VHH binders against Protein DOG1-like 4 (DOGL4). Designs and how they scored, part 188

Target 1, 232 residues: Protein DOG1-like 4 (DOGL4), of Arabidopsis thaliana (Mouse-ear cress) (q84jc2)
Amino acid sequence: MSKMRNLVEEKFLEFYESWVIQLELYLHQLLIAHNNNTMSETELRHLISKLTTHHKAYYTAKWAAIREDVLAFFGSVWLNPLENACSWLTGWKPSMVFRMVDRLRKSRVVLVEAQVKKLEELRVKTKFDEQKIEREMERYQVAMADRKMVELARLGCHVGGESVMVVEAAVRGLSMGLEKMVKAADCVRLKTLKGILDILTPPQCVEFLAAAATFQVQLRRWGNRRHYVTHS
Key: E = the ipSAE of ESMFold2; O = the ipSAE of OpenDDE; V2 = 0.75 times the mean of E and O plus 0.25 times the DockQ between their complexes.

## First folded at step 18 (VHH)

Design zi17 (from zi5 with F109M; framework vhh_7z1x_3; at its last look DockQ between E and O 0.92; V2 from the best seeds 0.83)
Fold by ESMFold2, look of step 18:
Structure zi17 (fold): chain B 232 residues (1-232), chain A 122 residues (1-122)
Amino acid sequence: as target 1 above (232 residues)
Amino acid sequence: QVQLVETGGGLVQPGGSLRLSCTASGFTFSDYYMNWVRQAPGKGLEWLSGISRSGSYTYYADSVKGRFTISRDNAKNTLYLQMNSLQPDDTAVYFCARYSGLEGLKPSMDHWGQGTQVTVSS
């Protein structure tokens, strides 16, 4: 069905499309670097820094947009239905990124025991932070389910003057709380990403970033296909 | 019939400036992410810059960031590259190219101009 898009949605749609194209270009560089053993540590760190800067640019744009319309990020018009279905609080789930780290270990990438210990500590902290956000979000689910009277206020003057003002204030309060929760989730994502990149060596970081970018790009491609295979 | 035509190349002294234009025809120009790419003598292709459909979002390779500026005028179906502080290493054939998606996991450009020569020499 047709859906009205506001200015925030139109602007972010174009941003996200261009951001993903640039991610594809960086992915190509990551894959070359992973398959080529001639890059210096300085060159690898520069590439890693470009990826980190690119991800920070995404969050900078996102946080500006959610200040204006946080609801646009729940069921986003710039994401296909598969991408939306895989989202946890408007993005990737922080604890699940460690599956990509586990894939590195299974592909015979050597992790020193000190790295393994630090990664496990980070996994536990990430899960703890994630669970704290989930508990707070559950309280907001109840508030959003009770918004039928808010819907009536949007449809016009069914309730009249003072009652409409009180309902509108409550809606603004819920939106502010939801923005706070989205930003908190994004901060856990950024902290987890930084933590992983700080523990891994530059070649390991390149492999991790390549895996993460590949997943994001392929999820977009798979979700754009009309007749995909469902597996259990 | 899709066409991309670059103009504005030439010979310039080190430190000089040039502005390249790429005129598009045969497609809806404003629907496409567009790129500048160059090829120096005896070298492979080097991606330089990309620009979103409206021109609102731009991206640059490190080799040209701060010196080159990509822009577009969708009413004139034209892509631009303003090149400042040119050095001999910038000597190359410069192409505009239309982003078309991925082949495998590699970004692909499906239409290219014929290129315009830029030579930076004393």
Scores: ipSAE 0.724, ipTM 0.901, lowest interface PAE 1.2, mean pLDDT 85
Fold by OpenDDE, look of step 18:
Structure zi17 (fold): chain B 232 residues (1-232), chain A 122 residues (1-122)
Amino acid sequence: as target 1 above (232 residues)
Amino acid sequence: QVQLVETGGGLVQPGGSLRLSCTASGFTFSDYYMNWVRQAPGKGLEWLSGISRSGSYTYYADSVKGRFTISRDNAKNTLYLQMNSLQPDDTAVYFCARYSGLEGLKPSMDHWGQGTQVTVSS
């Protein structure tokens, strides 16, 4: 399997591994901050900023990589099957974070009415944006299936010198559309995250980020365990 | 047997520089994310820096960002920490440590060196 990885996949795999490790370190800090409740608001904001910067760095790297090979992110080799199954357009589904917020509310986080209202507004907006992207994706898939995929399939059967060029061009065309959609999805993710963090207090942000990070690392952990069981 | 051996520590004046080395043996060095951690007298362990398998990606704690540089030479099985603009608060035992994953929700390092003493004083 390793021999089939292209350069983009290999690089991003290493990046993602390191990025996740760093996330784990931040998670540890978040958990400490959350449990001690001794940190000042300034300190909490600083911690939040570090996390947001870390997330931004991920998307910066991602966008650089997708410019080279967006297809690599569909069936990401750096993710386990469970992580991939939970992915929406190469990442987390934006609307899912509201479930996390809801879970926090049911636990110990007390939101004021104004926060609740703003979160609901954001939820509606996020859902709308998701649906819009999904519709575009569907449109794209239909369009591509009818034309490009058929062409690719035909060309794939007769791969010669000129045929390779045509196939490459077709793939590039497909990739361009996918890249656009992936970026759009990522924008919704970033906006949603920012929106939530803008609504929550610093302590609430820390709790939210901790929960999100926990979910991510646990998902990876669980997925890896399952993967080893199925392949052992 | 997995071994990590730190070297390069010593006494330095404020504003001075040191370069620490960590030589790894007993495992495939290039397969692991490596870290520098320090422990000051009377304080807990502080993570300072991490580096990916190939060395292409690095991370730093705020306390050392802009002053310290982590690097590695996989051919030599060696991890480095270039420390510039050292301050008295940097006085500590410095450890290289191999990342091993999560214990619960806590990042874990399964192998550590013996450490090297860095003392910054006028």
Scores: ipSAE 0.884, ipTM 0.963, lowest interface PAE 0.5, mean pLDDT 92
ESMFold2 (binder alone), look of step 18: mean pLDDT 88; pTM 0.893

Design zi19 (from zi5 with L105M; framework vhh_7z1x_3; at its last look DockQ between E and O 0.87; V2 from the best seeds 0.83)
Fold by OpenDDE, look of step 18:
Structure zi19 (fold): chain B 232 residues (1-232), chain A 122 residues (1-122)
Amino acid sequence: as target 1 above (232 residues)
Amino acid sequence: QVQLVETGGGLVQPGGSLRLSCTASGFTFSDYYMNWVRQAPGKGLEWLSGISRSGSYTYYADSVKGRFTISRDNAKNTLYLQMNSLQPDDTAVYFCARYSGLEGMKPSFDHWGQGTQVTVSS
């Protein structure tokens, strides 16, 4: 059932499409920078800054959108099923980036002991923060399931004028809680990303960002191909 | 047949302004992310600006940010580039290009206009 996309979904879909295209452009630049190794440190830092700014812009847009409709981000219509399946609280799981770093270490990136230590500390912290959010989410879900969802279900069967108001209020309450959780998750994402970039050298940052962007783009590509195959 | 036709290029003095237009035909213009790209003599292609389907979201290269403005009129199937504070380094052939996705890991454009020459000289 093609759920009619609400206005928030439509707007964010367009935003996300454009944002991803720009990410692809930046990815190309990152790959060039990484492969040629001819860029100065200043140039690399500038490129890194561009990417970080781009990511910040995403969360700015996201947070604006979730204020209007946080539920839209649970089952995001702008993502394919694979992307959605890989999502943790409406985005990438923060601890995932450390796997990327590990892969880089196994390939070409040489980290000094001090960097390794800092990354491990960050990893532990990130995991702790993730778990904390997950526990909060679980509590929230239990609380909501017990009270509001039952009420909503009951009210849904008797939709009168007053019932609609009650349902709306219940949905608003649910939304507020979800919004808090999503924002908390996003904060962990941003902190983790910043933490990694602060530990890595500019060349390493470029490589990391390229890997991250590649992963994101490939995930989207693979997901889209699968979606077309299953619906053709 | 998909067509893109750029117009509005010309000779301008440093500090001057030009407005480029790109008229699209042969496809649903409003369904595509559109771009401006330029090629200076002896240089490679440089992406300048992109615009979302509705025009609500725009992006710029650092080289033109604050000076150039991309816009579109979907009713007229036209893409625009307002260029202000033009500099000699802006001398190039300017192309409108339709985004088509990634080829490998490289962004791809499947349709280009013939280009319009912009020359900035005193």
Scores: ipSAE 0.883, ipTM 0.962, lowest interface PAE 0.5, mean pLDDT 92
Fold by ESMFold2, look of step 18:
Formats: sequence, structure tokens, C-alpha cells
Structure zi19 (fold): chain B 232 residues (1-232), chain A 122 residues (1-122)
Amino acid sequence: as target 1 above (232 residues)
Amino acid sequence: QVQLVETGGGLVQPGGSLRLSCTASGFTFSDYYMNWVRQAPGKGLEWLSGISRSGSYTYYADSVKGRFTISRDNAKNTLYLQMNSLQPDDTAVYFCARYSGLEGMKPSFDHWGQGTQVTVSS
């Protein structure tokens, strides 16, 4: 088990570092597209598609990795402590992305009334899905707290070899439950992202994606700097 | 001192293949994300491909995806670009480059090779 955790962490660390470098390259393209009115709508949609594909690739790699070791994604070795502290169920909290959209509205992005209404509807749906997941996580945490009493009862009823198999099965069941919740959260993240991009126009999508990528990149850079300069 | 030296360029017919090499020295090659970039006549720099430290993860520009393959051999400190199905539009000087991170939100490549010429013509 220890080897699987080491292997999963080592592989995903390298994946994530390369994935972030590609995000940085795409961020530059987004900033050029936002600042220079030289790109056609077709070119903007291609850039948006590349970002969407890049984000989907992240989840493809993540879902493969969590099947092997979901716990690697709680307190991840490829994230600094600030990035880890900002995680909700192994990623960004879906409802909080709407604060990014709200910032764009304040920074001269003009949204028509129909877009604002659709974004609010999506925000409510996203929050509802989050709350459902949070309730299931609470039930999972209660079950984990109670597992000690269940394990003691089973240990009293079983001999060594069979008792080990029962404990291993229980641990697998809890890990699979946690994997299910992480996948559910990731699905909300992807649905929220797609929903926002469907509501915004291509220039607005470019600005949103640039803001989101900037935040992710800056959080990583700031967290590394802050980690070495924070008061002990 | 950091050095990157490209080899393997030349003249090929349309539909032909070439393999470029980039030999690295003066740094720990296996610690770096490495890239291929080209500059066609009268055009700016075009990023083509990047590869992670061990070579396990690769990325390609749309213009070359499916035709070009980036690889590396860390034991030989060498980066490769296998170019298949070459077209006249692939005519350019090809550079290997070391990624060094963002400088003011702009991607920065701190070391480049001298480049190798690839010409695709009849």
C-alpha cells in the first residue's frame, strides 16, 4: 500500500507540474486575446476549447489516480500549504467561482440582464449540489468516527486472518465512498465551468478563463513565497 | 555554463521525416520541462511541444499534433523531436528551449539552442 501511495504521488506530482506549465502558456494566450482585438470569434472559440480540453485532461488524470489512492489528494504533495488550505474536497469550491464572475462585472465586463439571470440560476443550482455533497461528507465523517466501535465489535467475533480481511474490506469501503464524493464534487466543478462558458460570450469567456488561470497561478506563486516568509 | 545544441536539420521532400536532437550540458537536464519552438521565414516564434521531467507527459500545438513526437533520454541529456509527414509549412529554424517559469505573467525560456534549419521542398 505504501508503494502505491508513493508511486501515485510521484506520478501525479510530475503530471501536475507539467499541467500547470501548460496552463501558464495558455494564460499568456488568453491575455493576448483579451488585450488585443486581433482574434476572430472562431479563433477565440478555439482558444476556449483548448482551455476546456486542458481542464478535462486534469480530471481524466485525477480520476485515474484517485482510483489507486484517493487519500493522496487530501493534503497533496504537489500543492503548497496555502493551496491545500484552500481546497474543498480536493479542488476549488464550485460556488466560490461566482465571486470571480462578480469581479469581472465590476471590471468593465458588460453582462446583459439575461446573462445575469442565467448566472444566478446556475449559482443557486451549484450551491444546492454543493450542499448535498457537504451533507454526504458529514455522514461519511460520522461513519469514520464510529468505525472504531464497529472494528472492536468485529475483532471480538473473528480470528486473526478473517479479522484482517474484514478490516481491509471496511477500509476499502470507506475509501470507495470518499472516492465517490470526490468524483461528485469534480462533476459539479465541470458542470459549473461548462455552464458559465455557455452563458458568457467568447470575449467574456476569455476574460473569465484568464482571471481563473491568473488566480490559480498566483495562488501557487504567492503560497511558495509566503511559505518561506510567514511569521512562526 | 548552460548549453543546448540542436542537430538533425536538413532538406527533405514533402511527406518525409526528420529526427531532431538537442544535447544539453551545464545543468541537471532531468530537472527541467523542455520544449521545441520554431521560427518560419518572416514569422514569429511558434511553440510546438513540451515534455515533463521524466518524459511521461507531453503536450503539442495543434499544428503538429499527430505528426510530431517529443521525447527525451535523460541518461544521454538529449531531447528529441521526431517529425513525420512534413509539409512545406514546416520549413523553419527549430530551437530547443528550457522553461524557467513566468516573468510578469509572461512565459520565460531562459536558455535556447542556436537552432537547426529544416527545409521541406521538392
Scores: ipSAE 0.759, ipTM 0.911, lowest interface PAE 1.1, mean pLDDT 86
ESMFold2 (binder alone), look of step 18: mean pLDDT 91; pTM 0.912

Design zi2 (from zg76 with S54R; framework vhh_7z1x_3; at its last look DockQ between E and O 0.75; V2 from the best seeds 0.76)
Fold by ESMFold2, look of step 18:
Structure zi2 (fold): chain B 232 residues (1-232), chain A 122 residues (1-122)
Amino acid sequence: as target 1 above (232 residues)
Amino acid sequence: QVQLVETGGGLVQPGGSLRLSCTASGFTFSSYYMNWVRQAPGKGLEWLSGISRRGSYTYYADSVKGRFTISRDNAKNTLYLQMNSLQPDDTAVYFCARYSGLEGLTPSFDHWGQGTQVTVSS
């Protein structure tokens, strides 16, 4: 039962590395579109659609992988320790994305009052959905602890091949519950992202997506160099 | 010595097909995300396609999606581009390029082939 990189982890490592590279290429296009305003609204909507499709592709691949090994997404081998430490149920915390929107409002993005009202309504709904998932996760953790105590009592009585099969069945049961929770969290993430993009105009969407992608790629770069020490 | 060598270019009629190859040497080919890029006469570089290190995940620019297929054979250290339904505006020098990450926030390709000319002529 030792932890080793399995086929799911190796396959998703390949996927995630290529997915991030493609995100980096799209970020370049977003920054060009944001900085020089040469693109038509139709071209901006196409770029936004490419980013949306790219994010949906991530979740499609993720949901296929968690069906086989949800535990791989808790402390993922394709993420550095900083990226893993910033995870809330295997991804970004939905309510935190509004801090990105708030910073854009204070620096560059001009929002009309109707947009501000809709964003606040979405923020409240997102927080409510997030809290519901947190309560469900807490209930799951209690149930998991009770099941683990039963497993430990049985293992303390006897050892052998039957003990291995019981442990494997318990792990499968736990992973099914975790898979459900992770998918619920991902659905809140997708609904929140879509909600924000529906409220913002195409130029505002490009600025938001550029900021979000910049944060993601910079978090990865910062985490990769955290052990570097410069001498004075 | 990192080396990338493209072959398979040539003259083709509109609607025709070509298959480009890029042979890699001097590095562990199977460890890198690989790309095709083209440069039409008098124009800048246009990224066309990329492929993950084992070949399982591919990406395409809209201009070529559905017509071009990227693939790789890691045992032969070779990258391929199958080009179908070629049109005159596909006329360009086609390059094989190795992705090396971001410089600042700008994607960087650190090694390129010499290119192979593709000409689509009515």
Scores: ipSAE 0.659, ipTM 0.884, lowest interface PAE 1.6, mean pLDDT 86
Fold by OpenDDE, look of step 18:
Structure zi2 (fold): chain B 232 residues (1-232), chain A 122 residues (1-122)
Amino acid sequence: as target 1 above (232 residues)
Amino acid sequence: QVQLVETGGGLVQPGGSLRLSCTASGFTFSSYYMNWVRQAPGKGLEWLSGISRRGSYTYYADSVKGRFTISRDNAKNTLYLQMNSLQPDDTAVYFCARYSGLEGLTPSFDHWGQGTQVTVSS
């Protein structure tokens, strides 16, 4: 299990590093598009599509990896401590993106009333979904703490051949539940992102995506500086 | 001293193929994300392709996607670019570049090769 976990971590670390670099490249394009405002709607939509595809690729890779070892994503070695601390169920909290939208509204982005209404509706739904997942997670944690973790702890003290198998089975059971929760959270993330992009105009989408990407890369930068961790 | 040396450029007809190589020295090649970038006459730098440090993940610009393939051999400290279906618009100096992170919000490359000329002409 340890070896497999290590392999999963190593592989995903490489993926994530490369994925972030590519995000940085895309961010540069987004910023250019935003600042120059010379791109056609078609070009903007294409750029948005590229970013969307990039994000989808992340979750595709993530889901493949969590099938192998979901526990690797709790305390992700490819993230710095700050990034991990800001994580909600192995990723960004969906409701956070609305704060980004709000900031954009206060600065440059002018939303029409219809957009505002739709965003508020989406916000409410997103929060509801987050809360639902959190409740389920709490239930899961209580259930696991009461039974399996205690058993694991007991078995861990008496590691024999059969004991190892039992522990592995217990861990697998735990992992399956966690995987479901992580996937559920990711679905909310994806739905929320899609929802926002569907509400915004292409120029607004570019600005939003740029802001989101900026936040992500800055968080990483700040975390690395604070903790003297290099991921490159 | 960090060095990157591109080779494999030349004159090719439209529809032709070339394979570029970039040999790295003076640093741990396998620790870095590597890239191909080109500069056409009178145009700015264009990022073409990137590859993860172990070579497992690759990315391409739309302009070359499906035609170009980036790869690396870390044992040989060499980066490759297989270019197929070359077009006149692909005429440029091609550079291998080592990614170094963000300066501000701008991607940065701290080391470049001297470049190799690729000319696509009938």
Scores: ipSAE 0.884, ipTM 0.963, lowest interface PAE 0.5, mean pLDDT 92
ESMFold2 (binder alone), look of step 18: mean pLDDT 91; pTM 0.915

Design zi20 (from zi5 with R98T; framework vhh_7z1x_3; at its last look DockQ between E and O 0.77; V2 from the best seeds 0.75)
Fold by ESMFold2, look of step 18:
Structure zi20 (fold): chain B 232 residues (1-232), chain A 122 residues (1-122)
Amino acid sequence: as target 1 above (232 residues)
Amino acid sequence: QVQLVETGGGLVQPGGSLRLSCTASGFTFSDYYMNWVRQAPGKGLEWLSGISRSGSYTYYADSVKGRFTISRDNAKNTLYLQMNSLQPDDTAVYFCATYSGLEGLKPSFDHWGQGTQVTVSS
């Protein structure tokens, strides 16, 4: 009927719902700034700063939630670790944002050659950081599979409280490793976002942020439609 | 019958304070992100503040940040706005509302009342 959720997941879902509502309100302000050309450069930079702060707030709340229970964020991914070795940790692959920049460059955002060069340098750095995380994730998942197999074999031999304590220690170790990797991936996402905004001019930043906000809102609506809950 | 009723408006001197209340009935108040919105004479709607279902997360427009405080009491189905350091530019009709999403890329609000008048005058 309805899925049961733990307290960490429910608290984060409440945050995320409110965060998306505020993002929609900011999107409206971005579209006004883009369409009307009514804002000074100082006002544009203030709006860009508000969006940057809003994105930082998302990760601050996410990091607080994963400190409490990182496994709440790894639904099917952690249930199938060997099949999801290249899955991106609780979010979008950081380099995907450059596809959005490329689309805007072809249609509405005019870039000077110096900006193009800086964006390519940033793309290379972002891909390097991604590959480092992917390699660490693969090593961690292999190590965890080995430890999981040993633990399952020991549970077959042990009875009582010792088996429970060993399982609890293994779960805590898993949580520590996953938390570290999720934070590393999120740090790459934030650094890439800030890097792009530093390279673009204020009007270009407004266009980019509007596109990103639109995409995020549409992705959220798509996710909600796929996970309908039936009621009696 | 779905109803939102705002109270607590009035005339106040610059620098003064007011506390607005919004009492909800006819729907499950604790399931909704709630908002305060105002409309000054001759101006469009201005979103001021929002609060999450439990009250744990609050947001403010720049024009009121640091001066206004949103809160809610889900047991009483009531939303509050504490307004301090009021200025003449805060003169407006104040509404509480539920947010329904973007309509034509503009914010849309569903349930709201008739509003309460706040006037800041020397």
Scores: ipSAE 0.617, ipTM 0.864, lowest interface PAE 1.5, mean pLDDT 79
Fold by OpenDDE, look of step 18:
Structure zi20 (fold): chain B 232 residues (1-232), chain A 122 residues (1-122)
Amino acid sequence: as target 1 above (232 residues)
Amino acid sequence: QVQLVETGGGLVQPGGSLRLSCTASGFTFSDYYMNWVRQAPGKGLEWLSGISRSGSYTYYADSVKGRFTISRDNAKNTLYLQMNSLQPDDTAVYFCATYSGLEGLKPSFDHWGQGTQVTVSS
């Protein structure tokens, strides 16, 4: 199990490294597009599509990986401590993107009243879904702590051949619930992202995606720097 | 000393094909995400393709997608770029390079070699 877990981590680490590099390349394109007001709507939509496809690819890979070992994504080795600390159920918190939108509004992005209304509706919905998942997670944690974790602890004290099988079964049971929660969270993320992009104009989408990507990249950068400082 | 040596460039007619190679030395090749980039006369550096450490994941720029294929042989410390359906706009010096991260918010590359000239002309 440990070896399998390591394999999942290693594989996803490689994927994520590659994925992040590609994201950084896309970020550069987004920034160019943002600064170049001469790009056609078609071109902008194409760029947006590339980014959305890229994000979809991430979740495709993620979901494949979590089927093998969802626990690997709790304390993801491919993320630095800061990134992990900012994670909500193995990813970005859906409600946080609205803060990004708000920041854009305060800068140069002008939203029409209809957009503002739709965004607020989406915000409310997203927050509701987010809270729902959190409640379910809490229920799950309580249930598991009361039963499964105790069993695992007991079994861990008596490591033998048969005990290993029992422990594995218990871990699988725990994993199943976690996988469900992670998928639910990811669905909210995807829905939220899609919702925002559906409300915004192509130029606004580019700006939003650039801001989001920038945040992600900077978070990684800052986290890495801190990590090196603390371990040097 | 890190070295990358690109080969395989040359003159080719439109619609033709070339296969570029990049031989790496002086570092653990298999630990690095590798890239192909090019620079045309009077133009800036253009990223073309990237490949993960094991080769399991590849990415392409729109300009070359469907025409170029990146691959690697870690046992030989070699990176490849199969270029098909070459067009005059593909004329450039081609480099293999490691990804070094962002300078500011701009992707940057390092440890490329002398490059190999690709000229597509009728």
Scores: ipSAE 0.871, ipTM 0.954, lowest interface PAE 0.5, mean pLDDT 91
ESMFold2 (binder alone), look of step 18: mean pLDDT 85; pTM 0.857

Design zi3 (from zg76 with S31D; framework vhh_7z1x_3; at its last look DockQ between E and O 0.77; V2 from the best seeds 0.62)
Fold by ESMFold2, look of step 18:
Structure zi3 (fold): chain B 232 residues (1-232), chain A 122 residues (1-122)
Amino acid sequence: as target 1 above (232 residues)
Amino acid sequence: QVQLVETGGGLVQPGGSLRLSCTASGFTFSDYYMNWVRQAPGKGLEWLSGISRSGSYTYYADSVKGRFTISRDNAKNTLYLQMNSLQPDDTAVYFCARYSGLEGLTPSFDHWGQGTQVTVSS
């Protein structure tokens, strides 16, 4: 009667909750560093390293979990509906991160000409890689739909233990293909993040990481508050 | 009534170890991300470590990583901090704290213990 979660979903839910709490704590450090020039360049680089390590830890945990159940990451129980609605192949859309870079250029962040050129090159590369993945996913989805129709026809022609095996094989094939696509998307995400942080100076990296963490945290808070509004 | 009580502090020589405990009552302990925070003489609060609901996921400030270990026993409603390789600059009052989320963009801890003094000298 009540909805149930599988073991992968329950484990990753706890991981994600704790990971977000730690991100919130790091965000506080980023905001202090951004709003008050008391930190040395060495201290800034160390803070940036903590954030990049934290993000890498997310993908390490995610890739372990998708080997067990990639489908859990499409409409995830650890995300609210707003967070899920904003996802592209189980995560943030790589090309959209450049909107955040553009907003930082609009504010107090000063980029030199060489940085602007490198960021534009990275933006084009990121969009290209993103589009490659979208084309691969579309081909995969068409193939899955055609295969699914064939399998349903075969199931309609016979019933028994062999029919169960055919369904199980189709599900395994879907899962393997989706895992590959999710990992490819994550690779683009990681390369884009690394590329941006390599181009920006340490103070600019702190600004960017603060903006990115703020967006992620606020999306979660806003979506949670909206869900829990009660009417009598 | 929510209560957190720290014990296990004391005087220890440099290089020594201590194990702090924090006993929780008045709430469902296993529902909360729990933390250790310290305050050295004349200084502000320093977050040290946090632990997920079941204890499966732990996080550490760089100042204590590799020397301190956070753990919990949900059957005993108790949070622990094992502190090894203590140095004089670890001298502080140590608090356990319950994480309650953000107020604005600032992390908020809604309940704290009274603290336990750790002094590393000689």
Scores: ipSAE 0.682, ipTM 0.890, lowest interface PAE 1.5, mean pLDDT 86
Fold by OpenDDE, look of step 18:
Structure zi3 (fold): chain B 232 residues (1-232), chain A 122 residues (1-122)
Amino acid sequence: as target 1 above (232 residues)
Amino acid sequence: QVQLVETGGGLVQPGGSLRLSCTASGFTFSDYYMNWVRQAPGKGLEWLSGISRSGSYTYYADSVKGRFTISRDNAKNTLYLQMNSLQPDDTAVYFCARYSGLEGLTPSFDHWGQGTQVTVSS
């Protein structure tokens, strides 16, 4: 009973597959850098830059795709069920990264008081931004459920000709709102990530990025073991 | 039997160009993410470039970015590497490699070609 994939899904599936593979390659480099501890600051910064660029590329591609079909990203076919279940507004929850930082602190990473303070400030800000988006989403869902879904349901019973156009318009309206929210969420993600990287030292950044990438890769791996996902 | 065969290597002067080819057989070429890797004398393996199944997405190591171009022709089961502005440091054996997934947290390549020698020297 697999849904026929639309063009947006197919394209992004291929992109994401490739993007993840590249992330895995970068992860390997991060792990080497982290374990060796012999790299210069310049080298570490370069590695960090590569990763940040890679992440930016993902959102660039994502935003291009959601302009065409934002709905494709709700229940992403390129993700396994576990990955989807862990998703917040089509991606990782921004506040989650602070748990990663906390784990790092427990594992040999020593943060100075100034860093800790800045991280806490960032945490509070991030949480606030998340909540704001969630409230907006709730408002949106209520509004749409009351109006658009009813209209769509009514029209769905008489789909033909002009009715199809009306349904399409309604779907477009829904999509526009969702797109806005997804972009807002992504902005919070990007800001949070940048904020963390600005607070941490280069070695700490490498460790953080390695941990983040590891988590992402393992999540995918675990999910795939539980649920076979076909990419053909 | 899965086979990868690299060709196109040779001797070239600094600033010169070469185009490597890798012909695949024994599997559905279009289903796999393909890579170029090289090994210089006395050095370890270095990943250079990767390309998606359809060829729509490509990635490069910093060492070759802007100089090398990876491409593929799935109809011909062939992977390419256009190498421009070659430097002595590019001297190495070049391999095409098929991505197979992760071993632990390490990317794995399950099939390699025999390699083709590229020598950049004046």
Scores: ipSAE 0.454, ipTM 0.778, lowest interface PAE 1.1, mean pLDDT 90
ESMFold2 (binder alone), look of step 18: mean pLDDT 91; pTM 0.910

